# Ledger of designs, part 6: VHH binders against Actin-related protein 2/3 complex subunit 2A (ARPC2A)

Target 1, 318 residues: Actin-related protein 2/3 complex subunit 2A (ARPC2A), of Arabidopsis thaliana (Mouse-ear cress) (q8lgi3)
Amino acid sequence: MILLQSHSRFLLQTLLTRAQNLDKAVELDYQWIEFDDVRYHVQVTMKNPNLLLLSVSLPNPPPEAMSFDGLPLGAIEAIKTTYGTGFQILDPPRDGFSLTLKLNFSKVRPDEELLTKLASIREVVMGAPLKIIFKHLASRTVAPELDRLVAIMHRPNETFFLVPQADKVTVAFPMRFKDSVDTILATSFLKEFVEARRAAALNTAPSCSWSPTAPQELEGAPKETLSANAGFVTFVIFPRHVEGKKLDRTVWNLSTFHAYVSYHVKFSEGFMHTRMRRRVESMIQALDQAKPLEKTRSMNNKSFKRLGLNEVNHTNSK

## First folded at step 1 (VHH)

Design c9 (framework vhh_7nfr_2)
Fold by ESMFold2-Fast, scan of step 1:
Structure c9 (fold): chain B 318 residues (1-318), chain A 120 residues (1-120)
Amino acid sequence: as target 1 above (318 residues)
Amino acid sequence: QVQLQESGGGLVQPGGSLRLSCAASGFTFDDYAMSWVRQAPGEGREWVSSISWNSGSIYYADSVKGRFTIARDNVKNTLYLLMDSLKSDDTAVYYCAKDIYSGYDFHDYWGQGTQVTVSS
């Protein structure tokens, strides 16, 4: 069984194992940290084997303007809408955590669909402000509460911005890395990534650009957040990119973009950059040799897919 | 549909060896870099090793360098992790992971995992 990256694999396996063994009174008390520094705690006691407590600690609490009771704007409503009845939000949450959910297996059927949704708690909570913005975009409107520059903070120095409009939303990522080597590698990766997408002429995916300086849409952002040392990546999201099942995918992709770049910087050490550059150069060379006098160029879709580039809506089409 | 199926875990004594396998389907395996990631109880995810699409570039976490070997068979669509000189600190669930160089498609596809326990 494979889950898309919106689900915590370890959390889902923990929940599935418990749900499949409800007939056994077993003590469960595990805490762990996952991708993007979200910390989880799961507790089940032998005294109350049908009660499961799930606690989540967010890596960086949202600013007061974007939060309600320490959670991102819209998070409580998103939780209630996604999980329905059978869940209780505990107040106060477990010490050291941002949120604690109580699940009663005697009041709710713990099927795989429900547990998969619960394992997506990070996406539900952290994505709540983006979902509000993008649902309004899909309706060609702007959310009254989120109609100006919106700052989304995942960790210190991992803030990105949205500029909502009725016809589009501009999303800008000031890219900053603390290590100088990572900064150089990230800058090279981002330039290659943007150029590869542009050369591939992805007409259904959101447009993407890179700049060493802040885009004008970030006018009014805190100046300290504009000191990006690996440049700025800007995406333009149109209603078509957030319709139906595409909404959740777009929210996840944007929420994980900085981490995605960090992953490639740390794990690839240039081998994927070299592969991408080689593939792009080969395609450009082939196109140039075929018709060097033409102003317009086209790219083979299979060659584009060979580069490992996917359309934003790939998983949402399933 | 992307499928990743890990196997080969088990209980082993300190100093022992294990070979993990990951069978991949639902995508063009030889177009993507593949990785092994582990998670010990109560700990965060720890990257272990990565291998490029053609095995031309291989990287290891400092904690496993010289003890683990990552390999792939593009004909069989299988990723391997050969683990030698196992230590108690290597006890974890090991996951096979695929990441797509698309920027927007952060498909951190994880399999179900395979448990490795190093103890007497």
Scores: ipSAE 0.000, ipTM 0.155, lowest interface PAE 17.2, mean pLDDT 73

Design d1 (framework vhh_7nfr_2)
Fold by ESMFold2-Fast, scan of step 1:
Structure d1 (fold): chain B 318 residues (1-318), chain A 121 residues (1-121)
Amino acid sequence: as target 1 above (318 residues)
Amino acid sequence: QVQLQESGGGLVQPGGSLRLSCAASGFTFSSYAMSWVRQAPGEGREWVSSISGSGGSTYYADSVKGRFTIARDNVKNTLYLLMDSLKSDDTAVYYCARDEYRWSGDYFDYWGQGTQVTVSS
């Protein structure tokens, strides 16, 4: 089971450790990659031991029309709103990174809550466009600068669309996969996912549907995006789904939806390869000698249902 | 020498409108994102709005969204803030600021002198 976390545990621990040991002038220089290919770099120099530099690189830059100097729409506002005046955004960012934040431990009195929010920088930055749209929805308005159809691109072939209205926001995911086997497995998974949600008769969760053809709401989208080979998944978000703590939860779930489906597809493909390898090996051995075969039950459907896909929110168990 | 000069502040009634201007000189204006930051007496600095170098992207604080509009004229090297439906809570000194372009600097590396906006009857 793959657990999708809203904050980086390693980053949080690094920040807590540094905040607790400010009397030690230690040089720090770490770079690492986490879920969804987000790359982090943390730097502290002996010359400036109270200054911590956090740099973040997104897997693919957002389209220029939806970016502000290489960041997703609303990322700067989201950072300022989430962290307040205690942090500085450096321009230019560290070479090779999309964003660099400067934290001054001599001026900021970081409690665990603030550091946990900072460790969530990935979701704050990548979720910023949805947060703008959903904050307006919570107030039953629409941002006047937005087009009827808003495209969000996280990676090649991972574009999804929002149709913001005052009373609801329609979110549509054209599902595209390069491999034909992955496409078949994804289509099966998505149909099961939608059916499981309908069967649960959830009246508080966002409605969800699957279609082999583009929904009418995507009229005007580039034709390339309408050629989704695993169908279209549509969610309808109402103000109640983005009130208070539900805002961040909804943003996280939607921002990670494609990645979530991709991981399930990879798991299913791996299992199919394992069963196929066993069958081939058994056939080869049958040419030399008879061997008893162990029957392996299908785990694909059970793995899909095991993750509790009855709610849009798919939070870490901790 | 980088210079930012604000104008357009003044006394206005609640519900009124004001247009702030910031004349920039001494740098390639279109290459920098620009911001408006306000400070009420006894309060810390509060970010109001930002605009990208090209003008293609604009951002607003929740407290002013739908009431304020940020704009720029890269031919005239001027930044604007159009303020509608002004409230008493909007009373502050409004600063034009250039987003930091140097590694060692503050969040904003250059500030104007500020222009006072007072919303009262």
Scores: ipSAE 0.000, ipTM 0.117, lowest interface PAE 17.5, mean pLDDT 75

Design d10 (framework vhh_7qbe_3)
Fold by ESMFold2-Fast, scan of step 1:
Structure d10 (fold): chain B 318 residues (1-318), chain A 119 residues (1-119)
Amino acid sequence: as target 1 above (318 residues)
Amino acid sequence: QLQLVESGGGLVQAGGSLRLSCTASGRTYTMGWFRQGPGKEREFVASISWSGGSTYYADSVKGRFTISRDNAKNTLYLQMNSLKSEDTAVYYCAAEPDYLYSSDEYDYWGKGTRVTVSS
């Protein structure tokens, strides 16, 4: 897909540029927002040019049952396992962020592989609970700390559920959209998505179904989380679907499923022309600001989408 | 095993038009066109969702190329208008079999069809 990749391309380029130009003194203090509303901040000071601070803000804090130390279940261990030597998790994190990592380029000679993994911090953090569940599935077991029904919240109306069992995991997405047009477009897209998978005769892929009503597996979930206005999409994941390289792909695809549907819906409305243009413009601006020899001014905790004509018009009205 | 077969390539004068086709041996999800010019890396040209409701184009071809599909025939099309010498390339059809297990890149590729645009 054009829009779905496991790492942040902008973050990767920022990290590569910094690692390749360690002999240049630079001040970096830049913030941006990507798809799925994950916000990033990068800071480098001239006093410590070999130290890079990377801060990440998740769309919404995970539910207490699926969180540890303010991060998704398993995130700290996933970070330690993935990045190893040369990084440190800061406590407290940068104000307004969920996580802050300190990277020391003096202690590690990061290759492109490591930097690509660092640019995948969103997948590492947000995917950690799913990785725990699916690693247990791959071993034909169930994580002992989990309830029968596991809720994962990306945003208030983007909660999805897993029903882990030793032989399979059922993943159910209650699909809800605020706008009635979005709801109609999403419902149409989801029915087509499911039909396309069935028509392709994907016998080795996870089964996928759509229903206007909640599947039986969601029995016991809070009624407010089951108020889907675009139906329910259900996947059934077996051990074979999470073996080897498939584990990371399955985790990423499930973690981004609602964002993927939302993106298609917004494109159908024509709004994505403006949104995509602003993302491209913000990326170009961020790249310009992240140059090794350029001084970067800190910005408010806002996306570039919110710095448009409304701010100019407000100033003009005064 | 999914197979993709491209056709419609050939020699055309600058400012001319060509229509490329890609027939799949079975049903596909997302489909797209990529190209590789002489001495260049493979680059994205255009993609289309299963329904045809969403299309995306590389900036270099916007307004000149149109991607479309006929799901009843398992066929993808690329209508190329106002061709330039820079459009000279081997054009590849690509298909994504399943969103849930697809990579960021398409999993199935055709062998390609050559398009040469002369000045």
Scores: ipSAE 0.000, ipTM 0.270, lowest interface PAE 11.1, mean pLDDT 75

Design d2 (framework vhh_sonelokimab_d1)
Fold by ESMFold2-Fast, scan of step 1:
Structure d2 (fold): chain B 318 residues (1-318), chain A 122 residues (1-122)
Amino acid sequence: as target 1 above (318 residues)
Amino acid sequence: DVQLVESGGGLVQPGGSLRLSCAASGRTFSSYAVGWFRQAPGKEREFIGAISWSGDSTYYAVSEKGRFTISRDNSKNTLYLQMNSLRPEDTAVYYCAAETPYYTDSREYDYWGQGTLVTVSS
């Protein structure tokens, strides 16, 4: 699962396999989509076997105030700093993609560490705006040219907001889920999550709160982006939370928070489904034993949710 | 701060079972989410599973969900990893780690044990 690693496992394996087999003429031209709807494309041609083109497509174009050349603010500098020599950013990128990197295996023979960093391109690119904001916080300043309220959109339905100040950054997550069961489970999980942090009495950890209504810091955000059927989670980040190694950890945690909650909800749903199935089986058994007439009546009553054409055909053919 | 000590490692035959323990001391263990990780020679540290501070929620690496079970006893300040149907590929140093309240990424864990070696060999 995505929360297990910051790098793409599939991309890393692809890069390792290519680096180990440079003597073989290979033609690669395929794409795939991972969590957060980031799409990857890898190309290697027989005419240029030492050149690998890696293209990345972001699920949402960043807002104009938070973008430069169609990439999140600071992404180009982050790429240059992280990968160094042997890599080139292509302009224009591959059609339909936000970014294309050219890796030349004849100029650099990357070790596993470098390939792992390249496989983390998603984090490098999407985390860049947060790193800018938090580096300024660490220096007790505010990044110039940024609005009072900064919107970060990793996925269409997973926008979160930052309110950068010189002494702190408030980060607010409007939590929205499509399924009503997921919404109930998420709300329960978030309340428990906040209470667990409060109970831990951690003076050095970022404070965290939950509210059914938007916090005051989100005043001025478009109402359509504040749809939060599972409430709002707010973190307050101080300079101490983004010093040294804590910077990358804080950026990753905030960038993956919605995904983290979603996976806990999916786990809870799966666990609850098993328990609910057993409870339903017990009820059916009890009804069958106690009142046969009720069983006959119940078997003639179907769910109000009607089956689609393919479902009806599948049911009838079985 | 929390101090963690793993135990229960050793040599096991393929197909065997082993239960690892992680004893915690220091600040309130029950307020931390805790997880198990492993590292084989020449490989990076990989996630196995995590359990919430209350013990009500668990999360596993997909490949290990059927064979490994994580549990905790907050009254004893102890975390457990039950490993079944062990394979030679499971040979690694196993680590427990703590972070509050519900993290699954290794970079989010601030407190780590020294590790316990598990060798699966005939």
Scores: ipSAE 0.000, ipTM 0.177, lowest interface PAE 18.0, mean pLDDT 73

Design d3 (framework vhh_8h63_2)
Fold by ESMFold2-Fast, scan of step 1:
Structure d3 (fold): chain B 318 residues (1-318), chain A 118 residues (1-118)
Amino acid sequence: as target 1 above (318 residues)
Amino acid sequence: ELQLVESGGGLVQAGGSLTVSCAASGSIFSDNAMGWSRQAPGKERELVAGITSGGSTYYADTVKGRFTISRDNAKNTLYLQMNSLKPEDTAMYYCAAEWGSDYRYEYWGQGTQVTVSG
């Protein structure tokens, strides 16, 4: 699927540099934005040089999908499990952020493993619901508290579904885009993506299919969540796909799938925008050359025809 | 860290062919959308070709049917095969990568000069 690294490389490098320079009482105050609009802030003050505050702003899920703390289901427990006693969750978080963690370098040995896990904080938090489902799959069970159909609402317009079973989990993405051009580009990309996986013989990876209609597994989902204008992408996850280190990879790939497709669509939009801007500029130039003299009008009509602007002079019905 | 180095430019006769390449360093080449832009002296920079991480391609009307963009993810290399070259194709050719979550291009390296005579 998505081949980007799950940990933030910039965050990891920032953490490693700080951990290696604890002898210096310097101020650190960096804010940056990464893939899928995740924003990070790292703060260290000269008054508390051994304390590092990491704040993360995550995509804003719809209100009905928010946990009590405004984080995804299971996120607090996932943080505690992943980082142990090395971190404290601050309440309230830094203004404008979803989560703030405090790390004390005087009490926790910042080895590369711990810092790499910290640099993966977005995956830990956003992947928490998926990890609950996939840990049960790895044990050949289904979490007793889960509905037959589980909806993950990443953003108001980005919902995907899991159908957990003891032997497999079906993951279905209704793909919807607001712009008609985006829809065409996304549909083309998804068909190519599925074909490329088949051609590359990725037979050990989760199976992937595309369909213009909702798969039967989504029967019972709210009709509004099945409004897919770029089709449905379905993955089938087996226990082998969530064993050991594969768990985190599978969670990352699924959690970022819609963003991955949107990334490609936006890249294509950039090219299309440049092309359309050139066409508009050519049309403006041709129109600007129009003069009030009859000789000029005759020439302009010919120029308009060459540039495809003769259709502008046609009176079209409403 | 992503760094791009262009090569393969040169002097070619009108109607000829030339391939320019862009070598990427760093572990994320296969995940990034890539493109080729060109700029002649005193003219605005033009995006001529692009390729997404999934292989979907775009071509400017000025080069469509003559140029082919491709990528080799095993070699971390981007290519632009230019056929039926015209004097108006003379320009500095820059390798471009999409970088960051804001979908902006970053031009990396000095470019490679393509001159078509005739």
Scores: ipSAE 0.000, ipTM 0.127, lowest interface PAE 19.9, mean pLDDT 72

Design d4 (framework vhh_7qbe_3)
Fold by ESMFold2-Fast, scan of step 1:
Structure d4 (fold): chain B 318 residues (1-318), chain A 119 residues (1-119)
Amino acid sequence: as target 1 above (318 residues)
Amino acid sequence: QLQLVESGGGLVQAGGSLRLSCTASGFDYAMGWFRQGPGKEREFVASISGSGGSTYYADSVKGRFTISRDNAKNTLYLQMNSLKSEDTAVYYCAADYYPSTFYDEYDYWGKGTRVTVSS
């Protein structure tokens, strides 16, 4: 699924192409948007072919997760830690953008690994509050700036919440879908998802539950953000789930959970559309009309291709 | 299997208008328009959800271009107004389950239709 990618594929391709063709002076000045209204702008001038400016426009974070510069708490530190000294954060950023990075290819020629991390700038910035919370949890403390209910808004209509404590972090997802059919399919999938995890005896994985009503931990959240028509999914994260290499995995899994559910809803929706069309075809045949619904077969093939996707690739951002 | 066929490209004067069409089999997908000009990478133009309820545009075409679809005719449209020389490109129709602004995220592509905007 497109939304399960941790890096922007177009940004990565742009960065790789530029890094591989530094001997060719070109002018780049274009931008594009992602499904959730995240915008990217890349600029390279012929006067400075080794300088690439990358600008990103991100959703406004809620006040409790926002630093003084309008970025999520910990974003600047996350950027510095992830990319090292081969880049510069520009102040002010490009007009109309949340963040602008300057990359100098004449000083450092980044490898594909670093370029892939740069293409993941959205996730690095948006995931910064979760990494702070979970690093403190791994140390059995509470982040000083994030010691209350925290709202994470990775997409305008996909908000989830964390309730940090020293011994655990409760993560709650209000699940909302626009279409009534999608809502029914999502509710069914979520109940089955929770039951499957329980039945699998995954004692080392975060515990998971589903409820039609908001958990008590969300009592302080704005009522508007609790409009869940497919129920609430709650995970409990313990220090063992965020120590060492598990930190990035847990942040990725939580950050992509809504997209994961949406992917399965689309898979189920495809099956329902195919099933309904088969029923219509049967009715037409029963009425002595012999026109098959061939149009729907491509949809079924697409759904099966998605189901065969390796789950490890989603978890590890590859 | 899904097939996409673009049409409507041609030569047009700067400031003029042109409408591109893309006919498809199995029109249950989100669809988009991308373009590639001389010496440039393929860039996003516009996308539309399967239901037609959501549309997205590149900043360079907002207010000038309109994406729409006619599901009864299995046809996607791109109405291009106030054309500029920089709009000169081969325009591609693309389809996938979710609307996206990234070309490498689409599984199905047409062969393209050329648009030339004269000075």
Scores: ipSAE 0.000, ipTM 0.108, lowest interface PAE 20.4, mean pLDDT 73

Design d5 (framework vhh_h_nbbcii10_fgla)
Fold by ESMFold2-Fast, scan of step 1:
Structure d5 (fold): chain B 318 residues (1-318), chain A 122 residues (1-122)
Amino acid sequence: as target 1 above (318 residues)
Amino acid sequence: QVQLVESGGGLVQPGGSLRLSCAASGFTFSSYSDYALGWFRQAPGQGLEAVAAISWSGGSTYYADSVKGRFTISRDNSKNTLYLQMNSLRAEDTAVYYCATDLSYEWPYDYWGQGTLVTVSS
């Protein structure tokens, strides 16, 4: 899935272009939205051409038990560890954003590796709690600061759970949708997703299962989370799945799973409505004869949002 | 191993035509017909641009305004191949073209091909 890259490709290209042209005093002011409603803003002024401000807006604040200073648990330390000395975390962040980083290209000569890490800021911040859990798993230990059942919430009503053990971590996604049609479509998609993984006989991938009822590992979860109307998806993560370079990939994949399912549901719903319209020609359909094309364009625009780049604004003034 | 391989790029004169192909291996389109497929391009010194997309069913297509009416996207599930027919090519269409899929059978992460270079020049 192109949208589930660990780094923003557009952000990376913007950073590379700026780093390669530090001799030119340009004014940049870009704001755009990517997958899972993460919003980015990049600013460079002609007065301070070596100073770049990068702001990120997360979909929703993390739960109190998994947050520190408005960011996910471990995020500040992850930022400091990943980016080093050439940056500052601004307090307060840019209005309307969760985090603002101030980068000084005069203090650090950024290479492509550092810029790629900067373009991965979403994963660094949102994945920080998962990285704590999985680093302990890689060492066959359990993080002492965490409860037996760990709840991760990226959006209201989009909570998933981890049950960390020394030899494995069970990850359970209670799938709940407000609309009955979305619930049917989600259930169908999830069954197909699990079947596709089974059919592919993936020996190195984490095991995946679907159930209409809560797995035993969710004992102690709030009752409201156990009323998942599209079933429960469970992954089992072993140390081999989080060793070396696999750590970041596993974290990103789990962090974006609910959003991935949601976009497939919205896409499927759109096509279903379009098909129904093609079956009946009436005055209502005649009034909407441009509507199927508009819906098709809208559904394809949603597909393009799942696949990549939307809503980019660019100002380049001399 | 899952792999996407683009082909069909090359040098063409303005007003000419090219057909790009994207062959998938390690998975079958018909087994994953619910996944969308698309073409993206990156012109020299520019950012990535979405060009065209085709729905999992093949019944819906989307095109960027810059290519609408000139390009046609299609898929052949029996050949496990995605196509982009490019007509009335312009100098501004010069770019590396990439195919992409939202296939998530292993883990939900994306697959990009290596790209194929299209140069439109006299």
Scores: ipSAE 0.000, ipTM 0.221, lowest interface PAE 13.2, mean pLDDT 72

Design d6 (framework vhh_7nfr_2)
Fold by ESMFold2-Fast, scan of step 1:
Structure d6 (fold): chain B 318 residues (1-318), chain A 121 residues (1-121)
Amino acid sequence: as target 1 above (318 residues)
Amino acid sequence: QVQLQESGGGLVQPGGSLRLSCAASGFTFSDYWMSWVRQAPGEGREWVSSINSGGGSTYYADSVKGRFTIARDNVKNTLYLLMDSLKSDDTAVYYCARGDYYDSSGFLDYWGQGTQVTVSS
């Protein structure tokens, strides 16, 4: 699985700079959008220079069954546990945001570790439901407030499902892409990914499988969420996969799986275009030996405009 | 400050061997998957190999399976790529990267400066 850094680099730098320069009366008011359409707002006023307000807006509100005051289930507990003293959750949050935290630098001067965790607020909040499910799994129990099938939505139309049981949790990703080219690339990648894991005989890692049709565990899911055009990827998580440090890694890897596949598709698309261009150039060079050079060069430029998976398909086989 | 620094590249005859090293600093090396990615002249980046945080799981591109071995030493914070039976097609700049299976170019979050490997007769 992909292991991305969990914190916002810009947010971390902003927090570190403020923490290191508390002797200076500064006014800050920044709002920006990062990956996955998460919005951040940071405010410090000259009237209250030791108070920093951090507001976060999530791209999708959690489903009613998985939310508490508009936040994912367990988010409040995760925030309190992760950040401790010196941090206050404001109620209500800043208008237009899902969450607002007040950091008081006169009450606590956080070290880099704590500020890095604060810069990871997106992951702390959005990963909270997975942590609840997996903490119960580690204890061989099931969270009583959850249905048999739990839906986690990170983006509009991007949902994955968990089927929590006392001895295991099945995690299923319906893979859908807007473009047919992306769908083909994603399907190829997923088949290779699953086969590579099987071939490596991963006895300690979660098992992984791919299917063109919905696994039976997804029975009862909304039909629109089962409209997967790149198939279904299923992981089986056992208690051993969520013990100690493995808990955070498993949560992060599952939370970023669709994004990982999407970015691999973008990489593969770029690689295929580059490879196709070189093949076309090689063919044009060969034709140059028998044709007028100026006409060949003109055709070469026009050929680049027609690059794509369908042209790769026509020329791919020898 | 996160840093990845490759070494061990050079000129090798076809059929020869090289050992690449990547010295990591500024993060808890043992908590991260690590990868090797290469880029031949005029080509895009190609994923070569990945290893999990504990070293027990390894993955290889089909083009290098059976010839290359990825390894790590978590005590020394060092990643290795052991390259045997080198071919002219292995000529590339080799990059150490922090992250998992396949080079997504947007999800490998830190990259080294690269080390040149040239396989020529």
Scores: ipSAE 0.000, ipTM 0.138, lowest interface PAE 17.9, mean pLDDT 74

